# Ledger of designs, part 20: VHH binders against q8c9a2

Target 1, 239 residues: q8c9a2
Amino acid sequence: PPEETLSLWKGEQARLKARVVDRDTEAWQRDPSFSGLQKVGGVDVSFVKGDSVRACASLVVLSYPELKVVYEDSRMVGLKAPYVSGFLAFREVPFLVELVQRLQEKEPDLMPQVVLVDGNGVLHQRGFGVACHLGVLTELPCIGVAKKLLQVDGLENNALHKEKIVLLQAGGDTFPLIGSSGTVLGMALRSHDHSTKPLYVSVGHRISLEVAVRLTHHCCRFRIPEPIRQADIRSREYI
Short names: E, the ipSAE of ESMFold2; O, the ipSAE of OpenDDE; V2, 0.75 times the mean of E and O plus 0.25 times the DockQ between their complexes.

## First folded at step 12 (VHH)

Design L2 (framework vhh_ozoralizumab_d1; at its last look DockQ between E and O 0.01; V2 from the best seeds 0.00; counts 0 for: pae E 16.3 > 2, unsure alone 63.7 < 65, grease 29.9 > 24.2, SAP .736 > .668, placed apart)
Fold by OpenDDE, look of step 12:
Structure L2 (fold): chain B 239 residues (1-239), chain A 125 residues (1-125)
Amino acid sequence: as target 1 above (239 residues)
Amino acid sequence: EVQLVESGGGLVQPGGSLRLSCAASGFTFSSYAMYWVRQAPGKGLEWVSEISSSGDTIKYPDSVKGRFTISRDNAKNTLYLQMNSLRPEDTAVYYCARDSVLSWGYGYDYWFDPRGQGTLVTVSS
């Protein structure tokens, strides 16, 4: 994309970043058992194989703590914005917002109280990943859950990082992702006892890192949290 | 029992240098990454350096990069921190810490457990 476009996108990210809330805002978040949490959402975008434009965006809502799907919506979308590292939100988030809006209109009682996003929150080049972007635009609590480490702010998948991963022995084990800036950007999480590859959890919006990590772990029957896993399955089956 | 004993702290003028040492025992020192952390008066714990088990990978925060140097001697079970160009804002108790995992039930500060009793570094004119 033109440099002018990137500049505009950076400006937009900066503008929206100022609206990010990185603390708990909901009553259920303060309860050790998350009492009051009844619905958790997951979103994902799957691309048609060999196609950089055609994709399927999916939103699923699951009951908590049973993690049963109570709502699903998938739609084919044509991505207009090119992929640029650090600007994924401009490709995907508009369609995810539309899905959330559709849910609000069709079944407002099934709105999720929190959304897990396949991607990063504040663990981002500019501190404003796809989970932040979706959270701010929808005003929903959002959690960024990435399957690979985004190497930003001095974070690297180097020998030191790998040593820390080895120390993760059980589901729920974590270590902090501390950038060169000194800021904790997220947590590496062993999501399941049978999975050695960690998830990378970061704050999207209206949630603390602690609650984000705990809830993510509680949503994992496998390595991938169920809301995201279900969204991924449905989006892939749709295409 | 894991034991970590820091030494080398003291009073130094701005621009001065100190070298901290940490004697480790009770675990296989060469199998763990090690950290230096510090706590200034009225502030929380701050990460200041880390080194892989072999010493091949080193990381610093921007606040100390270029001024501090972490190193280790696995044969002596000792961790070092060379601090140059010290500033008043470097005043803190410095702790040696062993790599570990964190359970959120305890809070972020417990990531740096186990650690020693610390050694005080005061930078003042």
Scores: ipSAE 0.690, ipTM 0.860, lowest interface PAE 0.8, mean pLDDT 93
Fold by ESMFold2, look of step 12:
Structure L2 (fold): chain B 239 residues (1-239), chain A 125 residues (1-125)
Amino acid sequence: as target 1 above (239 residues)
Amino acid sequence: EVQLVESGGGLVQPGGSLRLSCAASGFTFSSYAMYWVRQAPGKGLEWVSEISSSGDTIKYPDSVKGRFTISRDNAKNTLYLQMNSLRPEDTAVYYCARDSVLSWGYGYDYWFDPRGQGTLVTVSS
C-alpha cells in the first residue's frame, strides 16, 4: 500500500506542479513599498511530540505593515496519510485548504493577499513543496519559508554552506541556493540583524523570488516572520 | 449526496477504441474541474486526464497523450473519455473524479474524490 499511495501522490504532484506561477501577478508586488498590501497570512501544522497522527493546523491573517493579528483559526486534526519523505504536504495541505475555505465562508473580507508557509516551495525534491501545493489549490500567492536547508539537487549543509552563512552580516543579506543544474531554487536570508541562523526562502505560487525574499524580510520582527510565528504559537498552544 | 457513475468499459483488442462516460449528480457539475483516474490490477491510482470546469483547459500525462481525449457536457452533467489506440497496459478500472475537497475517510486518495464503482477496461487479444 505505501507504493500505491506514492504512485498516486507522484501523479497528482506532477499535475499540480504544471499550475505553479513563479512570477509576480499582483499590483502590490511591483511597488517598492508594497503599496496596496494590507493582509498577510501565515499557516502552520504542529505535531504532538512523538505522534505522527495528532496535529494542530492554524491559519492567521495579519495586517500589513502593522503585523497585528486580525484573524485566527486553529483546529486539532488527525493525519490519515502515512509519513513519506518528500510527500509531507499531502498529509498537511488538505487541512490548510479547509482553513482557507472556512475563512472564505466566515470572514471573506479578511482573505490574505499572500500567505507565508512554514516549509518549502519550489525548493523541493520534485520542485513542488507545501507552499506550491497550498498556492495552487487556493490560488493565493504563497511563499515557502523553511528554517533548515532541504538537501536536494546538490544542496548540502556542508562547511562551504556554513561559511556562506557567516558572510551574511546584516538583516536582509542573502545568498542564492543554486541547484546542480545552475538554477536558483531559493535564497538563504538573514532575516534580522541579531539572527545568525538564516531562513531558506523559495517561491510557492504567484510571486517572484525577489519579492518573496523582500516581503519575508519585512515581516520579520524576529528570526521567524510574524505571520508564521503567530500561526506556530497558536498551533503549539493546542498540543 | 455526490454521485458519479462510470460506464462504457469492456473488452477490446490492442489498437481498439472505447468511449467512457461519467454521469454526475448531487453537485453543481459545471463549477468543478473533473478528472479520469485508473487503477490497474494490483497497482495504485494513476491520473489519466483533467478538464477544467469550462472545458477550456485540458491536461494529459505522457502515457496517454495523443490517444485519449477528455470532454464534458455541462448541460447533461456528463464527463467523457475517448480512448483510442488502446494498449494492454491501459487495462484498468477507470473512475471519474471531482476536484479535491477535504475528506476524513480517504487518506490515501484525498486529492481525488472518485465515488463511483468505476468501469473496467480490458485490453487483450
Scores: ipSAE 0.000, ipTM 0.157, lowest interface PAE 16.3, mean pLDDT 83
ESMFold2 (binder alone), look of step 12: mean pLDDT 78; pTM 0.785

Design L3 (framework vhh_ozoralizumab_d1; at its last look DockQ between E and O 0.05; V2 from the best seeds 0.00; counts 0 for: pae E 11.8 > 2, unsure alone 63.6 < 65, grease 26 > 24.2, placed apart)
Fold by ESMFold2, look of step 12:
Structure L3 (fold): chain B 239 residues (1-239), chain A 125 residues (1-125)
Amino acid sequence: as target 1 above (239 residues)
Amino acid sequence: EVQLVESGGGLVQPGGSLRLSCAASGFTFSSYAMYWVRQAPGKGLEWVSEISWSGDTIKYPDSVKGRFTISRDNAKNTLYLQMNSLRPEDTAVYYCARDSVLSGTWGYDYWFDPRGQGTLVTVSS
């Protein structure tokens, strides 16, 4: 990949990062029962096996608390930008923004009040993952939900980390992911009583970490929160 | 009942040293990772060190790395924090905490499980 492109991406990433809001901004977020929350979105980008260019991008909207799909949109897309570690969002986010724009045009009454994103938020080597990127461009509250620990800022999937995982015994149990910088980058969450593999939840935009974790847990009928699970199912159908 | 008793705080000049101790009882100490956390006047809890149950894996935030050393004696059920090159911004009440899980409902500053009264460290000339 050309050095000039990387320089431009680093600059743009830093500019957008300054716009991240990592606190609650919505009335429903401050309510213990999430009163006023009616629509939760989920997004996914799945790549064609063995192909770094072709992918399917999906957006779903579910009713809350029923977690029933009320809107879906899936599109095959071609990724033109090269893959560069730490800059994945520059390849994917334009298509996710387009899906949100299509929702606004087709069914504006179904716009979600928060989006769960398969990937990281602030838990990222530059503090600006895909959930942050989507959030600042759409101004929607966004939550990053990752299936594996991103090993940045002194976070390692080592014996200490595995010790903490064994202490998670019930759905809803968590522990903090503390970086070498001294900041809490996210939470490990045991999302279901019968799932021993945790999720890694981090703030994307316009939400506190506490609310992000609690909502993610409430959206889990299985290990993976339903908005992300439904988006992933639809992306896989096209691949 | 889980009990954690902190000691060793006091008044020290900038550049000085203190060694904090935490006596643990009511649980199998050697089966838990342990933390030191602190609370400066008017602020929330801040993590300052973490040590695995064996003592083999240790982490510090950048603000204290190279100045503070966490250690444990599993035979004596005791956690230690050696603090060197102390600065006025290290002034806080220091607590030890057991590695803990949060279930269901929780607030912003509770994912560490401090149970003692803490020990006050004041760094002032």
Scores: ipSAE 0.000, ipTM 0.335, lowest interface PAE 11.8, mean pLDDT 84
Fold by OpenDDE, look of step 12:
Structure L3 (fold): chain B 239 residues (1-239), chain A 125 residues (1-125)
Amino acid sequence: as target 1 above (239 residues)
Amino acid sequence: EVQLVESGGGLVQPGGSLRLSCAASGFTFSSYAMYWVRQAPGKGLEWVSEISWSGDTIKYPDSVKGRFTISRDNAKNTLYLQMNSLRPEDTAVYYCARDSVLSGTWGYDYWFDPRGQGTLVTVSS
């Protein structure tokens, strides 16, 4: 994309970033058992093989703590914005917002109280990843859950990082992702006893890192939390 | 050994300005976030500014926002605090502190250790 476009996108991210709330805002978040949490959402975007334009965006809502799908919506979309690292939100988030809006219109009682996003929150080049972007625009609590480490602010998937991963021995084990800036950007989480590859959890919006990590872990039957897993399955099956 | 040496403090009238400096040594300055904190007589430590390693992220408490400006020169291993529109309540010993966050706790904990010996700022008519 033109440099002018990137500049505009950076400006937009900066503008929206100012609206990010990185603390708990909901009553259920303060309860150790998350009492009051009844619905958790997951979103994902899957691309048609070999196609950079056609994709399927999916939103699923699951009951909590049973993690049963109570709502699903998948739609084929044509991505207008090219992929640029650090600007994924401009490709995907508009369609995810539309899905949330559709849910609000069709079945408002099934709106999720929190959304897990396949991607990063504040763990981002500019501190404003896809989970932040979706959260701010929808005003929903959002959690960024990434399957790979985004190497920003001095974070590297180097020998030291790998050594730390080895120290994760049980589901629920974590270590902080501290950037060179000294800022905690997220947590590496062993999501399951049978999974050695960690998830990378970061705050999207209206949630603390502690709650984000705990909830993500509680949503994991496998390595990938169920809301995201289900969204991924459905989006891939749709295409 | 980590060393932080503050300078630039002094006596100023209300509405006046001061510029504090902090010379850092004994660590890779450019790899750490830095802070200014202050301690008024009879009060606890209060953070007054934060700057990331690159200088891209800056934060202030409401008490000094719009009046104080933190900056850094990584090439010189120096931290700065420009203080404008000083008030009597700004009277305190000001310390330069290096980030020492190694905890897994979310929340930007302002770790105020290590820090220098401090420089006294007195705002009085």
Scores: ipSAE 0.011, ipTM 0.305, lowest interface PAE 8.2, mean pLDDT 91
ESMFold2 (binder alone), look of step 12: mean pLDDT 78; pTM 0.786

Design L4 (framework vhh_ozoralizumab_d1; at its last look DockQ between E and O 0.85; V2 from the best seeds 0.00; counts 0 for: pae E 3.4 > 2, unsure alone 64.1 < 65)
Fold by OpenDDE, look of step 12:
Structure L4 (fold): chain B 239 residues (1-239), chain A 125 residues (1-125)
Amino acid sequence: as target 1 above (239 residues)
Amino acid sequence: EVQLVESGGGLVQPGGSLRLSCAASGFTFSSYAMYWVRQAPGKGLEWVSEISSSGDTIRYPDSVKGRFTISRDNAKNTLYLQMNSLRPEDTAVYYCARDSVLSGTWGYDYWFDPRGQGTLVTVSS
């Protein structure tokens, strides 16, 4: 994209970033067992194989703590914005917002109380990843869950990082991701006893890092948390 | 039992230098990444430096980058921190800490456990 477009996008991210809330805002978040949490959401975008434009966006709502699907919505979308690292939200988030809006209109009682997003929150080049972007626009608590480390703010998948991963021995084990700025950007999480590859959890919006990590772990029957896993499955099957 | 003993702290003028040492015992030192952290009066714990088990990979926060140098001698089970161009804001108790992961416990203070008793560094004119 033109440099002018990137400049506009950076400005937009900066503008919206100011609205990010990185603390708990919901009563259920303060309860050790998350009492009051009844519905968790997951979103994903799957691309048609060999096609960079055609994709399927999916929203899934699961009961908590049973993690049973109670709502699903998938739709084919044509991505208008090109992929640019650090600007994924401009490709995907508008369609995800539409899915949330559709849910609000059709089944308001099935609105999720928190959304797990396949991607990063504040663990981002400019501190405003796809989970932040979705959270701010929908005003829903959002958690960023990435399957690979985004190497930003001096974080690298280097020897230090790999040594820490080896120290993760059980599901629920974590270590902090502290950037060169001194800011805690997220947590590496071993999501399951049978998975040695960690997840990278970061705050999206209206949730603390602690609650984000704990909830993500509780949503994992496998390596990938169930809301995201189900959204991924459905988006891929739809294509 | 894991033991970490820091030394080398003291009073120094701005622009001065100090070299801290940490003697490690009770674990296989060469198998763990090590850290320096510090706590200034009235402030929380702050990460200062980290070094891989072999010493080949090192990281610093921006606050000390270019001024501090972490190193280790695995044969001596010792961690070092060379501090140059010291500033008043560097005044703190400095701790050496062993690499670890959190298992259900939350808090910045627990991220660098175990650590020693610390050594006081005071930078003042």
Scores: ipSAE 0.855, ipTM 0.935, lowest interface PAE 0.5, mean pLDDT 95
Fold by ESMFold2, look of step 12:
Structure L4 (fold): chain B 239 residues (1-239), chain A 125 residues (1-125)
Amino acid sequence: as target 1 above (239 residues)
Amino acid sequence: EVQLVESGGGLVQPGGSLRLSCAASGFTFSSYAMYWVRQAPGKGLEWVSEISSSGDTIRYPDSVKGRFTISRDNAKNTLYLQMNSLRPEDTAVYYCARDSVLSGTWGYDYWFDPRGQGTLVTVSS
């Protein structure tokens, strides 16, 4: 992309990053059993194979704790901005915000109280991943759930990392992702008893890391949390 | 029962060196990654170094990189920390630690599993 675009994105990213809240802000988050949580959202953007422009963006809302889909909205979209590592959210987030706005118009009583996002939150090259971006723009609590380790701040998928993964024996087991800065950027989570590949959970917005990890685990019937899994299924049906 | 016994601490002047040792028992030492952590007065635990079970992969935080060297002797079940160019801010109780499972209750302090009394390092003129 042109240097002017990157400069603008860096500036906007920094401005929005200042608005991230990495602590619990909702009463249900402070309850050991998540009493008061009834609706969990999931989002996905899936690309047409071999096409970097055409994609399907999906939003689902599931009941909690039942994890049943109560709302879905999927749209084919055109991604105009180029892919740049560290700026993925600028391509996708506008369409996800649009889906949230459509939900507010059509079924405001089904607005989720938290959104699980396929991608990173604060575990990011600039501390501002797609889950942070969506959270700040919608003012919804957001959790980043990545399927692969983002290798930043001295985090590497090396022998040490693999040894820690082996220590995860049951669903719910975790270890911290501690960067060379000494900062805890997220948690590796074994999401299911039969899943040997962990998820990498990080704060998006208006949630603590502890609550983000615990809720993500409670949303997993399989390796991938049900809100994200259901959004992905809907997106794949369109492409 | 897992036991970790730290030794080698003491009083040293700025710029000085110390070598810490950690004797491990009650588990298969060679199967675990090991850590050094420290706790300065009135502060929480700070990660200081990390070494894989084989000793081949090592990681340091930026605060000590280039000054501290972790090593292990799997035949003797012993972990070491060579500390050079010591500074007043390195003053702390140093613990060796093994990985721990985080289930139900967790936090930075629970992941690192220090079991010993630690060894005090004081860096002062």
Scores: ipSAE 0.401, ipTM 0.760, lowest interface PAE 3.4, mean pLDDT 88
ESMFold2 (binder alone), look of step 12: mean pLDDT 78; pTM 0.787
ESMFold2, look of step 13: ipSAE 0.399; ipTM 0.754
ESMFold2 (binder alone), look of step 13: mean pLDDT 78; pTM 0.787
OpenDDE, look of step 13: ipSAE 0.854; ipTM 0.934

Design L5 (framework vhh_7aqx_2; at its last look DockQ between E and O 0.90; V2 from the best seeds 0.00; counts 0 for: pae E 2.5 > 2)
Fold by OpenDDE, look of step 12:
Structure L5 (fold): chain B 239 residues (1-239), chain A 125 residues (1-125)
Amino acid sequence: as target 1 above (239 residues)
Amino acid sequence: QVQLQESGGGLVQAGGSLRLSCTTSGFTFSSYAFSWFRQAPGEEREFVGEISSSGDTIKYADSVKGRFTISRDNAKNTFYLQMNSLKTEDTAVYYCARDSVLSGTWGYDYWFDPWGQGTQVTVSS
């Protein structure tokens, strides 16, 4: 994309970033068992093989703590914005927002109380990843869950990082992702006992890192948390 | 028992140098990564740097990069923080810590266990 477009996008991210809330805002978040949490959401976007434009965006809502799908919505979308690292939100978030809006209109009682997003929150080049972007625009608590380490702010998948991963011995084990800035940007999480490859959890919006990590862990039957896993399955089956 | 102890702190003029040491005991030194932290008065504890178990990977906070150097001596069960070109803003209590896995309830400080008692570094203008 033109440099002017990137400049505009950076400005937009900066503008919206100011609205990010990185603390708990909901009563259920303060409960050790998350009492009051009844619905968790997951979103994902799957691309048609060999196609950079056609994709399927999916939103699923699951009951908590049973993690049963109670709502699903998948739509084929034509992505207008090209992929640029650090600007994923401009490709995907508008369609995800639309899905959330559709849910609000059709089944308001099934609105999720929190959304897990396949991607990063504040663990981002500019501290405003796709989970932040979706959270701010929808005003829903959002968690960024990435399957690979985004190497920003001095974070690297180097020998030291791999050493720390080896130290994760059980599901629920974590270590902090501390940037060169000194800021904790997220947590590496071993999601369960049978997976050695960690998830990378970061704050999207209206949730603390602690609650984000704990909830993500509780949503994992497999390596990938169920809301995201189900969204991924449905989006891929749709295309 | 597992112990870490800092030494080498003191008063130094701006532009000067200090070398901090963290002496360890009670565990296999070569098996662990280590970190340096510091806490200035009225400020939160902040990350200074870390070194891998092998010593092959070292990371620094931006605020100290180019001025501070972390190293380790496995034969002495000790790792170091060489501080050059010190600034008044470097004034703090410096802590060494062992990297440890955290399960269950956690906080930033709990990823590291144990901590040293700290050593005061004062940089005067």
Scores: ipSAE 0.437, ipTM 0.766, lowest interface PAE 1.3, mean pLDDT 93
Fold by ESMFold2, look of step 12:
Structure L5 (fold): chain B 239 residues (1-239), chain A 125 residues (1-125)
Amino acid sequence: as target 1 above (239 residues)
Amino acid sequence: QVQLQESGGGLVQAGGSLRLSCTTSGFTFSSYAFSWFRQAPGEEREFVGEISSSGDTIKYADSVKGRFTISRDNAKNTFYLQMNSLKTEDTAVYYCARDSVLSGTWGYDYWFDPWGQGTQVTVSS
């Protein structure tokens, strides 16, 4: 019974992972200036200090290229799904999907054409992070943007990694996150001229890594891309 | 002016060994990390391994780990790939490259700059 349950959960994750599309699917993605991109979403889940269960989940939509908030929805949620190693995103994603569904019902014309997610995409222990999970369930292009390096597939925050960070001199500078498998799992990105701490960008769904990195950079007025920053601000205000 | 050049390629029986060298010029060798890549005909270029500027941190692809070692000699402005227990699937053109950082452009040719010209390694059965 417990082994059979784990096998079924692994099968579900694998089935969802098979639906990930890691290439550009939209016309605006193929345009050098992102012509046709008008709305960029951001999501966040912020926890009450000292509480692993109570959180605020937020969805914002910003105009592009102006990066002005045109939609926001924040809700307090309880994260009660059981902890199972390798399936942690299952606790959060249903609430993010609900926020997208509410947007579709109330303001369908404000549906974002891409969502930046605070967390990883394919840069993940099983290649299926929260950005992939949200993307597959909503069929929206999604980008994972993490603030810390997830140390999987031989990726380590070691002296070599830190040495490459020093080489990032200007906003827009990147280096690839090449795993021991030889796979490019994502990119380290210096998101702003004045930030020395990089972001770690990976594909979620329906976007190439190149476009994901380029758009993330263009969304940064500060270290953190504006869609994620605004989602975080809204979540923190509810807490 | 900035240049990398591989040498030491050739024909080797499976199970044998070969040592590749990458000599460099036109820049301060000790300031950079370096990488080895390989490419078989009709295939994409494949990461082999990477060595830090100090030489203390080295990363290997799983396909070569335990069989290949990377080292560097700052006095000779050269870094090396020692290949042991060679297999027929190791047959490829091997490239050395200097780790780089780019903006506004994409692909291995832009994340690593410059590249060597390549040296052929052929592992016969």
Scores: ipSAE 0.511, ipTM 0.814, lowest interface PAE 2.5, mean pLDDT 89
ESMFold2 (binder alone), look of step 12: mean pLDDT 80; pTM 0.804

